# Ledger of designs, part 31: VH-VL binders against p78833

Target 1, 198 residues: p78833
Amino acid sequence: MSFPASTHVYIAKIIGKKGEGDKILDLLSKVNEHVLKSEPFTKTYYFARDAKNPDYIFGLELYDSKEVLENSHKTSNPFLAFANYLTSTHAPLAEPLQLLNFKVVDGHLDKDNLGPDAKDYVLYTEYTGDSATLKQQLTVNPKADTSLIIHSLDDPSLYAVVTRYSKSGIEPGPAEISGATSVSQQVIYSGVGFLNRP
Short names: E, the ipSAE of ESMFold2; O, the ipSAE of OpenDDE; V2, 0.75 times the mean of E and O plus 0.25 times the DockQ between their complexes.

## First folded at step 13 (VH-VL; framework fv_patritumab)

Design u2 (at its last look DockQ between E and O 0.84; V2 from the best seeds 0.79)
Fold by OpenDDE, look of step 13:
Structure u2 (fold): chain C 198 residues (1-198), chain A 118 residues (1-118), chain B 113 residues (1-113)
Amino acid sequence: as target 1 above (198 residues)
Amino acid sequence: QVQLQQWGAGLLKPSETLSLTCAVYGGSFSSYYWSWIRQPPGKGLEWIGEIYYSGYTDYNPSLQSRVTISVETSKNQFSLKLSSVTAADTAVYYCARERYDWGYLDYWGRGTLVTVSS
Amino acid sequence: DIEMTQSPDSLAVSLGERATINCRSSQSVLYSDNNKNYLAWYQQNPGQPPKLLIYWASTRESGVPDRFSGSGSGTDFTLTISSLQAEDVAVYYCQQYYSYPWTFGQGTKVEIK
């Protein structure tokens, strides 16, 4: 089954100062508890650490629409607590917070509902180039447990692909796309969140 | 409440380019998707495409090669261009607001009749 | 594309009687994860743009009279006018917004018998 067109993908790039990663994930864990209990409109709430930087937190979120993200999720008390921490006088961030908006082009999340694991190989790749060219060349990997292609609402020249191999030990590189530049990031599941609701 | 006002040339010759503009009043332009829909005389409705304030667009594949939708956020306006028109493009064209990003249309312009004749 | 088919094409109903319009989609517009049907109904009067009546298959838009109701799930949907009024003479359209491109039914003309 394909995603509804209104499905909104939210990518969070949170780069904390040294040692801040655990606190950030702790707050996100509280948000996740609320999401599971009170946000049926939140399809995915998945957080990982950068493979090289434990204070770099990567978030993949899927909502039924951007409307529910803005008017429901962001109004929850746990989220507000998290947001307040990031903007507090403590100044826990090493880089400005990046919140990116996408729509689903193609793909799937967890085909077999295996759930995320720290042993998973997860690759996030951003592609920049001609939109028509990228749309034509980017394809999902049917052998992956997760293979999601998303298009940026903020920058029409930006696409991204999220690929997950569950406990497979497979570490393939990103697909080569002619006429586009790419930047890849390997991430490791933090233990916080879900790809599909349990 | 939200009002959509649209304007543009209503009479074209074959091979010319249709050009319409829709202005939005009384609402947040950046919070919603905006669509163009057309209706040939006595016929049903055809969705042409949509645009977001950022310039993100999605077009009906049936018209994609000839359609360009653009946005001017500073004026709360979005426009439709349809190139290489033929008699088959004769229709009332509507601009409309999608409720947020859900896809159903809650506010409509009054429509603009565009006639293509030789 | 998801094809939308309405039936009948035209309907004549006496004042005060029930009018029933059917809409079928070529694919399901029900999303299992949120259990919502991505289906809307519109009313169009002559010389006017369509007016939103129902969304999520069964939710009435604000200001829409109670005599209008939507039902159905998956691929089969129904718009019901419980007691037809003179002002209800119009063409009615269903629309799916599950997947691009948005598609509409061909319309059903409702007249007074």
Scores: ipSAE 0.829, ipTM 0.923, lowest interface PAE 0.5, mean pLDDT 94
Fold by ESMFold2, look of step 13:
Structure u2 (fold): chain C 198 residues (1-198), chain A 118 residues (1-118), chain B 113 residues (1-113)
Amino acid sequence: as target 1 above (198 residues)
Amino acid sequence: QVQLQQWGAGLLKPSETLSLTCAVYGGSFSSYYWSWIRQPPGKGLEWIGEIYYSGYTDYNPSLQSRVTISVETSKNQFSLKLSSVTAADTAVYYCARERYDWGYLDYWGRGTLVTVSS
Amino acid sequence: DIEMTQSPDSLAVSLGERATINCRSSQSVLYSDNNKNYLAWYQQNPGQPPKLLIYWASTRESGVPDRFSGSGSGTDFTLTISSLQAEDVAVYYCQQYYSYPWTFGQGTKVEIK
């Protein structure tokens, strides 16, 4: 269950204009089809809608390394078609695309290999604070179906946590860490993508 | 073709700080991790640590309290500082390129012998 | 730390004969999800820096002669030189890159008998 040290986590925040969420996800479904068929190096390719705005798309992606993300995934024809839409003169985004690079600190993606479901409670939380404190105090929840702790490649003070519960009624808020600030986003599985390869 | 050139002081007294620099020529600096490895005379290899061009580091826990690896991305350079040296730190020090972020090392510098007097 | 142990420490082989070097890791370096062994081999000729020979346990680096091959999986690995040449006199190291810190075997010196 442990991840090789080379494992790369990519968080995508795709802030679509009103009405754009369905088209963005349709294009991502074509990329996902290519990922399943041709990208054994892509271990997670999970897309969700923001719980409050269905045109805001959240992506959680895991790769065997950043190298395969950059040189194989991002150079594929379905990805280029998706990227070309996002940067087209149609201008489908309300805000510039946010792409965040992380390494795995600890955790698991789909503990019982049940797959993602729209009924899952999923929370993405970013923490900013002292790196040593955050590394020590952020802990994996063994009861969660997803509990993933990640550390930014670009900002030493930034950690993030993805938690997912498939059982209804379990909706914990983010952990409080002394001396750190946090922001959280609840997301809902879109039907596009996977946590573990089927 | 990628070339790594390294330099720094080769003779130190106990308690001084070892300082080495490695410059990268003939290739991209971004997209790769950059490593320092040492080899005591007649002995094996010890990985010291590595750095990504963004400044992200990983260090060997055996040395992490004394080691700092830094980048100067605008110059395609990375450096090693090892504080509070003793005779046990006498070694040939190599800089090397990690093949992207996979963990294996595909290009190596020529090495710098650093001797710490007793 | 994943400890890497090589055997033998030294090996004398006649020119043209087969040389076999073993490497054992204290933990598996196989990631079952991608079926890859995070294991490399290096050659260090006298007075020179190490040179990459093999990665992913069995994939030969470009420009490395066909007489070098790697095999094994999980915790037990072998580097084979099928027909030793004079330029193959060197120390050989295995390295794991599954988990930090990266660790090397203690080395195997190969000499001409």
Scores: ipSAE 0.734, ipTM 0.890, lowest interface PAE 1.2, mean pLDDT 93
ESMFold2 (binder alone), look of step 13: mean pLDDT 94; pTM 0.958

Design u3 (at its last look DockQ between E and O 0.70; V2 from the best seeds 0.00; counts 0 for: pae E 4.3 > 2)
Fold by OpenDDE, look of step 13:
Structure u3 (fold): chain C 198 residues (1-198), chain A 118 residues (1-118), chain B 113 residues (1-113)
Amino acid sequence: as target 1 above (198 residues)
Amino acid sequence: QVQLQQWGAGLLKPSETLSLTCAVYGGSFSSYYWSWIRQPPGKGLEWIGEIYHSGYEDYNPSLQSRVTISVETSKNQFSLKLSSVTAADTAVYYCARERYDWGYLDYWGRGTLVTVSS
Amino acid sequence: DIEMTQSPDSLAVSLGERATINCRSSQSVLYSDNNKNYLAWYQQNPGQPPKLLIYWASTRESGVPDRFSGSGSGTDFTLTISSLQAEDVAVYYCQQYYSYPWTFGQGTKVEIK
């Protein structure tokens, strides 16, 4: 089943100072509890750590629309607590927070509903190039448990692909796209969040 | 409340380029997607395409090769260009607001009749 | 593309009587995850743009009289005017916004018998 067109993809790149990763994930865990209980409009709320930096938190979020993200999710008390921490005088961030907006081009998330696992291999790749070319060449991997292609609302030349193999031992590599540059990041499930609602 | 005002040339010759502009008053321009829709005389509605304030756009495949939608956020305006027009492009053209990014259209311009005649 | 088909093409109803318009989509516009139907209804008077009446298949837009109601799910939808008024003479359109491109039904003309 395809995603509705209004589906909004939110990518969060949170780079904490040394040792801040656990606190960030703890707050995000509280948000996740609220999402599960009170936000049926949130389809995905998945957080992982960069494979090389435990204080680099990667977030993949899918909402029914951007409207519910802005007017419902971001108005919740747990989210506000999280946001307040990031902007507090403690200054837990090593780099400015990156919040990226995308639309779904094609793909699926956890197609067999196995749930995320820290043993899974998850690759996030950003592609920059001609939009028409990228749209034509990027393809969904049907063998992957998660294979999601998204297009940036903020930069029309930017696409991204999320690939996940569950407990298979397969480490995905980025697809080679002619005429485009790519940057890949391997992430590991943090234990916080879900790809599909349990 | 939100008002959409649209303008542009209403009479074209074949092969010319249709050009329309829509201005938005009384609302947040950056919070919504904006669409163009057309309706030939006595016929139904055809969605042409949409644009977001960032410049993100999506077009109807039936018109994609000839359509360009642009945005000027500083003026709260967005525009439609349709190249290589023929008599089949004769229609009332509407600009409209999508409610946020859901896809249904809650506010409409009054429409602009564009006639393509030889 | 998702094709939208309305029936009938035209309908004549006496004042105060019920008017029923049907709309069928070639594919389901129901999203199972949120259980919402991505379906809207519009009213268009002569010389005027369409006016939004119903969204999510059954939710009335603000200011729309309660004699208008939407029902259905999946691929089959219905717009009902419980008691037709003179001002309800118009063409009515359904629209899906589940997937690009947005598509409309061909329209149903409602007249007074």
Scores: ipSAE 0.876, ipTM 0.938, lowest interface PAE 0.5, mean pLDDT 95
Fold by ESMFold2, look of step 13:
Structure u3 (fold): chain C 198 residues (1-198), chain A 118 residues (1-118), chain B 113 residues (1-113)
Amino acid sequence: as target 1 above (198 residues)
Amino acid sequence: QVQLQQWGAGLLKPSETLSLTCAVYGGSFSSYYWSWIRQPPGKGLEWIGEIYHSGYEDYNPSLQSRVTISVETSKNQFSLKLSSVTAADTAVYYCARERYDWGYLDYWGRGTLVTVSS
Amino acid sequence: DIEMTQSPDSLAVSLGERATINCRSSQSVLYSDNNKNYLAWYQQNPGQPPKLLIYWASTRESGVPDRFSGSGSGTDFTLTISSLQAEDVAVYYCQQYYSYPWTFGQGTKVEIK
């Protein structure tokens, strides 16, 4: 595989109150600046807006290990400033912060090193079902610019897929998996973050 | 000091199910992956699979159709089941700790010889 | 699967002399972004479980004597025992942990000549 098995994937779901998306992304842009300068162990740090609600922020983050996520990234000053805002008495979130932990099953992030773009079609899909069936039936799409299959560390029945197409007009729905249920979310690159380190 | 103690039946007939349990003492159960490895007599090591305390598991594809690893987090235990055994499954079976999620194995059980009659 | 191949299968070395064990992986276990080789070495004395000696290709586990050293990168790795002691008679295994499934070399038996 293209990633060491120790690679830790973080999916962030940041449900902002009306008007809060811009401020959340401003703070994340300062974290991203620190990540680029000081965190070679952070391999992906990508933030997008929900396609239906621009104040809902989606994050895809890849770290060399869970250890560097917990002991280095989450202890940085820009991260602490961001985290303090989210938990402040200003109460910028409509729902509690959701942080989901995954391992990579298979895939690729930016096949042709094109970089993320707001015109990309990006779909995040969660699948719930029999783990053996999901592992067997979920496959990487070699034609997609992003095709990442991940398995939850918190819930053995939960898999997720991130797909991205940089070409206009390509908008496939989620793969159908027998015996599984799925939930999909289209997201739009926010201008904050990266898929491959520059 | 971390210690792994393992037990289970050591003599099986063909078609039976191998069942082994490993208990973890003197350390955190929740911070590490837990592995099963086997070694046929006079031969090398084969990784069977591993499990995290949450139930996340991965298996060697060569054994995937016959193997199940499970966890009993409240007892700091994890178990191996291998169905439909044959003489080829005769081996010493080890439980081991993977250091965090990094893949190398820093503590090993003493091993359990499992013999499958031919 | 990443195949791990050791050479030689068996090695006889006089006390106090150097023992050299080679390990080759079928694909690179170096992740260039963190510059780490996902390779470990184990020692197995007769009747005992394996014992971790070296991880990240060259880092000695705590309590391992400094006569043990690991080197190499990418696909080619070496375990060196600089001055063989009687207690070093064992089988030695390399292991990759770059990608699932974890795989081991077939082992190298080190004996006193």
Scores: ipSAE 0.353, ipTM 0.791, lowest interface PAE 4.3, mean pLDDT 92
ESMFold2 (binder alone), look of step 13: mean pLDDT 93; pTM 0.957

Design u4 (at its last look DockQ between E and O 0.86; V2 from the best seeds 0.68)
Fold by ESMFold2, look of step 13:
Structure u4 (fold): chain C 198 residues (1-198), chain A 118 residues (1-118), chain B 113 residues (1-113)
Amino acid sequence: as target 1 above (198 residues)
Amino acid sequence: QVQLQQWGAGLLKPSETLSLTCAVYGGSFSSYYWSWIRQPPGKGLEWIGEIYHSGYTDYNPSLQSRVTISVETSKNQFSLKLSSVTAADTAVYYCARERYDWGYLDYWGRGTLVTVSS
Amino acid sequence: DIEMTQSPDSLAVSLGERATINCRSSQSVLYSDNNKNYLAWYQQNPGQPPKLLIYWASTRESGVPDRFSGSGSGTDFTLTISSLQAEDVAVYYCQQYYDYPWTFGQGTKVEIK
């Protein structure tokens, strides 16, 4: 029940100017409608707000491959409309769009197929260190509703983990890995997107 | 119209390091994974590993402790080093293109026979 | 590792007759979410590198003759040459690309009887 090795992960960091988060999410909701109808190759399309700044949008996206992401998703009319807004003279972003490329190492997206909820505790953690050590030491948490371990295609020393708990009172911090550093970001489901295709 | 040309020393002694280079002509270097595969004489194919233009690698665990694949993107080249060779490493070595990131190999180099004396 | 096993190891077929080669994987290479089998077939003529014939278990690569077809799903796959020709004398390999490391079957040598 694992993911095929071709599975491509995008982590999107969309840093909106003050007040722009709602419009960014409105455009993403239209892309999500297209994804649901027309992109069976898009397995996850999940958008959340940073817990500290609601105009910072976090995206977790899984595709059957980088090929379909580049040649099918990114060429769709709803995506182009969204991308054109972000690069328009309106200048809605405080920082350039970051699209980070990862491969899946191990994990699951929605263990009991409950769907994402704004009450979920969701943590995104980046780890930097020795690649072989991180690959061996980062482990899936079978109690989490989401536990996804990913490895950067752009920087071999970089791994990331997405964890999600749908049950109240469960808010574990990141695992400590000897010889690695970590940074974490708590995010809140925005109401736009999905973890497993419905 | 992609063409892969490969070269390197074909005769080694035990404990030496195998070193091969593959140059890519035609097509994009950055859209694909680039693989090394070997075939001992009269035997089947063994995938050694692959590299993305960013330097991201994945290796066959059976060889991982001895293998390094590297890329020189400015030259559209990638290279294989296999350390501490023995007679068991005697094989024809191929470079190949993985179609995008899907895992199957659509263009292959001509092969380089590497013989390790006993 | 996903182990790939071919049968037979060698076969001799009369010119113009059907050749069939079986490939079995130790684990399913079907991804149920996209209904694709991550399985390819290669032809290797003597002294030549392998050549891609089939991917996704049944899709012919451009320029591959219609007499080559692939079938099967999950763990059991077949390459069929419907009418063997002289140029089809080769070793044939299956390959899975579901998970690392990529692995090949041991090969099936096809000869003219």
Scores: ipSAE 0.687, ipTM 0.890, lowest interface PAE 1.8, mean pLDDT 93
Fold by OpenDDE, look of step 13:
Structure u4 (fold): chain C 198 residues (1-198), chain A 118 residues (1-118), chain B 113 residues (1-113)
Amino acid sequence: as target 1 above (198 residues)
Amino acid sequence: QVQLQQWGAGLLKPSETLSLTCAVYGGSFSSYYWSWIRQPPGKGLEWIGEIYHSGYTDYNPSLQSRVTISVETSKNQFSLKLSSVTAADTAVYYCARERYDWGYLDYWGRGTLVTVSS
Amino acid sequence: DIEMTQSPDSLAVSLGERATINCRSSQSVLYSDNNKNYLAWYQQNPGQPPKLLIYWASTRESGVPDRFSGSGSGTDFTLTISSLQAEDVAVYYCQQYYDYPWTFGQGTKVEIK
């Protein structure tokens, strides 16, 4: 089943200071509870930790549109509590918060509705290059449980691919794309959030 | 409220390049997607493509090889270029606003008739 | 592409009577996750651009008279004018915005009998 074209992909890169990861995930867990209960327009709310840095939190969020993200999700009390913590005098962040906007080009999330697992490895790869070239060369992996190709709304030369093999023990590698530069990040499910609604 | 004003040459010869511009007044340019739609005389509507303020574009595959949509955010304007025109490209061309990023079109320009004739 | 087909191509209705226009999509435009139909209706008068009437298959745009209503789900949709007025003479189009490219029906001309 294809996503509606209006589907908005929100990528959050949250790099906390040493030891801040647990608190950040705790707040995001509260937001997740609210999303499950009150936000039917939120299709995906998935958070993982960088494989090497437990204080680096990676977030994959899918919404019916950017409108509901800005006017509904970001106005919720749990979200505001989370946002207030990040901007508090405690200054929990080691790096500036990165919030990236994308649209779906192709692919699928948890296609068999298996759900995320803390043992799963997820690869996030960003590709930078000619848009037409990237559109032509980037393809989804039909054997993966998650193989999502997204195009940046902030930088038209930027694409990204999210790949997951559920409970397979497989560590996915990035696809080689001619004429493009790539940066990959290996992440592990944090226990917070979902790829598809339970 | 939001107004879209469009302009450009209305008469072209075959093989020339169609060029139209749409200016947006009375609204946030960066909050919405913007589309071009055309309508041949007495015919239906064909979506050409869309653009976001960042330069993100999506084109109708039927026209992709000849279409370029660009944006000048500082002027709240976006433009359409269609290369290698033929008589089949004769139509009224509309610029329009998509409501946020949903895809339906709530504000339209008045349209520009472009005639391709030898 | 999702093909949109309207019926009939033209319709003549007496003043004050009901006008019914149908629209069919080649694929479902219903998104199961939010239970919304990505379907819009437009009215176009001669020499004017289309005007948005209905979105999400059944939600009237602000300022649209209540005699206009949209119904349907999945692949079959209907625009109804409960009591045709003189100013309702126009061509009406359905549009899907579920998937790129956006596509429109071929249009239905509504006239007074």
Scores: ipSAE 0.554, ipTM 0.867, lowest interface PAE 1.0, mean pLDDT 93
ESMFold2 (binder alone), look of step 13: mean pLDDT 94; pTM 0.957

Design u5 (at its last fold request DockQ between E and O 0.84; V2 from the best seeds 0.85)
Fold by OpenDDE, fold request of step 14:
Structure u5 (fold): chain C 198 residues (1-198), chain A 118 residues (1-118), chain B 113 residues (1-113)
Amino acid sequence: as target 1 above (198 residues)
Amino acid sequence: QVQLQQWGAGLLKPSETLSLTCAVYGGSFSDYYWSWIRQPPGKGLEWIGEIYHSGYTDYNPSLQSRVTISVETSKNQFSLKLSSVTAADTAVYYCARERYDWGYLDYWGRGTLVTVSS
Amino acid sequence: DIEMTQSPDSLAVSLGERATINCRSSQSVLYSDNNKNYLAWYQQNPGQPPKLLIYWASTRESGVPDRFSGSGSGTDFTLTISSLQAEDVAVYYCQQYYSYPWTFGQGTKVEIK
C-alpha cells in the first residue's frame, strides 16, 4: 500500500553531550507514551542510537500530515517538556538540533510488521544533487523490510533513503548515485518508539 | 477571512507563456500548500500543481514539462508559468489554498480567463 | 493517476425532493492505517469558483447546510441533498487527494425538474 500524499516525514538528529543520550531517550519515552495513547495520527515514532555514538539520537517520525505535527504533537505537554530540556540552561546538546521535513516519494516501512529490533541495522542516507536525477535514480528495494525514499520539504536538492533488513543480519549499504553526494548514518533501535502501531 | 486575489494576461498567442500571480490576504502563508487549477470552458477541473512556502513543488505529470510554479514569501504571493501554450490551454485558471497539507481546497480565487488564439 | 467518475452527468430533481450524486474512483482512496477517505465534494455556481462542501467523504465544511451529506468508502461515494432548494442548482464535483496528482470527477449538473 502506498502512503497518502499528505504523509509527513520528520527526521530528528539530536547530538547530545557525553552521557546525555539516556536522559534524552527517557524524555522521548514519555512522549512516546503520550503518542501511543493520544495521537492516532502518528504512524511512526521511532528513535535509535548512532552505531558509533550512543549520545547521538536519530528519530524517524511519520504523521498523517504536517498540520497534526505542528498543531497537535508539538503542543503536547510531554513534547514541550522534552523541548524545554534541550533548550535549558543545562545545554545538553553538543551540536545544534536538526529537524528535517520530508515528503514520501516511494517505499515501505516495516513491511513484514516485525517491529523495531536492536539487532537490526538501520541505514539512513542523505543524497544531495539534481532533483530530477535523484527522483529517477533512487529506487525502492523490495527485498528490504524497510525501503523508504523521501524528499526534503526544506531543500529540493535533498533526498533520503531509510533501509532495513529485518532479522537477517544484513547490513544495508548505500546506493551510489552518479552526480550526487551522499552521507550515511547507521543506527540501532534504542528501545524507544515504534515503526507501526503495536 | 482569507482572500486570494489573482491577476495576469488573459489573451495569448500560440507558443507564448502564460503568467499568473496569486496574492494571499488575511491569513498565514507558510502553514498551507497553494495550488493552481484550471477549467476549460464548459468542462471540468484539472489540477496543475502546488507549492509550499519553502519552494517545494509538485506538478501534474500531464503538464510538468511546461509548468513552473514559484513563490515570493515576502509578498505572500505565488505564481504560475505555462510555456508553449496552445488552444487547448484556454481555460479559467484558479489559485486556491489547500487546507494545510491535506490536499483538499478550502479557499479559491475568483479565477482568470486565459484565451489562446491565433 | 486515480480516475474519478461521476454519475449521472446531469440530474433533474423537483424542489423539496432528494438528489443523489455518485462518485467512483479507479483506486481506493481509503487509507487503512487511519481509516480516512481522502475524498472531497465541491459546489460550483456559474461564473464562480468551486466551493468546498464535504471533506473526508462525510464531514461538512463550516457553513454548509445540513441537507448536504456525504457517504461512502473506498471507491464508491455519494453526495446527497435531502431536500433540494432553488439555490442548490449548480455543478458538483468530487475530488480525491489520496495521491498526486489531485483529480476531479467530470461534474454533475443538478437542475430543478
Scores: ipSAE 0.938, ipTM 0.963, lowest interface PAE 0.4, mean pLDDT 97
Fold by ESMFold2, look of step 13:
Structure u5 (fold): chain C 198 residues (1-198), chain A 118 residues (1-118), chain B 113 residues (1-113)
Amino acid sequence: as target 1 above (198 residues)
Amino acid sequence: QVQLQQWGAGLLKPSETLSLTCAVYGGSFSDYYWSWIRQPPGKGLEWIGEIYHSGYTDYNPSLQSRVTISVETSKNQFSLKLSSVTAADTAVYYCARERYDWGYLDYWGRGTLVTVSS
Amino acid sequence: DIEMTQSPDSLAVSLGERATINCRSSQSVLYSDNNKNYLAWYQQNPGQPPKLLIYWASTRESGVPDRFSGSGSGTDFTLTISSLQAEDVAVYYCQQYYSYPWTFGQGTKVEIK
């Protein structure tokens, strides 16, 4: 399935202090309710926990454009309540927010529209290297339920790939790219959010 | 309100590098993509490519081996370089603002005629 | 690349009469998820840069006279000038912005008969 060129991908890395993951996800659940009701321009709003640390929250968000992310999503009351919690005197974060802006290179989000599941194997991999080489060598995996290749708006050397397998026993590691370095993170669907609008 | 001013050399010899600059006045530089478009005499419009203030670019595949678009964000400027020009590169070159990242172009510069001699 | 084809190549219309310009894309520019057509129209008066008239196929840019309207969906689009004025003598271009590279139609020259 092709995406319009304007499609914007937002990766959120929310590093909560010990015990904060549930509250962060509870607030994101309220934002998700608003997204489903009022934001037809939000095509993906998916939150997962880091497989090693349940208080580290990973977000994958797709919007029709960066404009609607900035001027519509981030101005909503549920989002502002969530953002205010993260910057409150309670200080729930162990590290500053990491919010990354990407364009879609190629891929698909939920090939058979099966929806996300906590049993899914989900891998997020960042690649750093020569941009032309990465663009040429990173390819969509047609067997994956999610295979999304994205390119950073802020760092030309940075690409990322999100892969998801819903079938048990299929857990391939990140693709090997000559001359590039990579960092991978396995995440587990939190029960908050969606890949395709229902 | 928003104003795009463009400049650069208008007469080139074959094999030289075309170099144009566009300055943006009266509006935000960081919220929008910035494009170069060309129009050969008596012909239609060809999109060359675009750039975001961060340096992120996308180029027309027909030209990408010869094109570099750059930004100087501190000056609200972006530039076009087109290497190895031939007579086929003779055109009016426009800079333009893309409406945020949507893809349509809401403000255009006046254009710069670039002639490549035979 | 999505190829854009306009018809006619040129059109002569009497002042005050209707002008109709067609644009066809080689692929649909309708994104079913948001129900938007990624299609714009531009006017280029002689010696001037193009000027945006219409975006999302039918939305008029601010300051564009009411006599300009856009219609169509998917692959077939129309720009209509309901009552041609002298200042409307121009070349008109459609443009798709669904996928890179952005592409334009070849243009339709509108003249006074």
Scores: ipSAE 0.793, ipTM 0.913, lowest interface PAE 1.1, mean pLDDT 94
ESMFold2 (binder alone), look of step 13: mean pLDDT 94; pTM 0.958
OpenDDE, look of step 13: ipSAE 0.845; ipTM 0.927
ESMFold2, fold request of step 14: ipSAE 0.747, 0.773, 0.779; ipTM 0.904, 0.908, 0.908
ESMFold2 (binder alone), fold request of step 14: mean pLDDT 94, 94, 94; pTM 0.958, 0.959, 0.959
OpenDDE, fold request of step 14: ipSAE 0.928, 0.911; ipTM 0.959, 0.950
ESMFold2, look of step 14: ipSAE 0.787; ipTM 0.910
ESMFold2 (binder alone), look of step 14: mean pLDDT 94; pTM 0.958
OpenDDE, look of step 14: ipSAE 0.906; ipTM 0.946

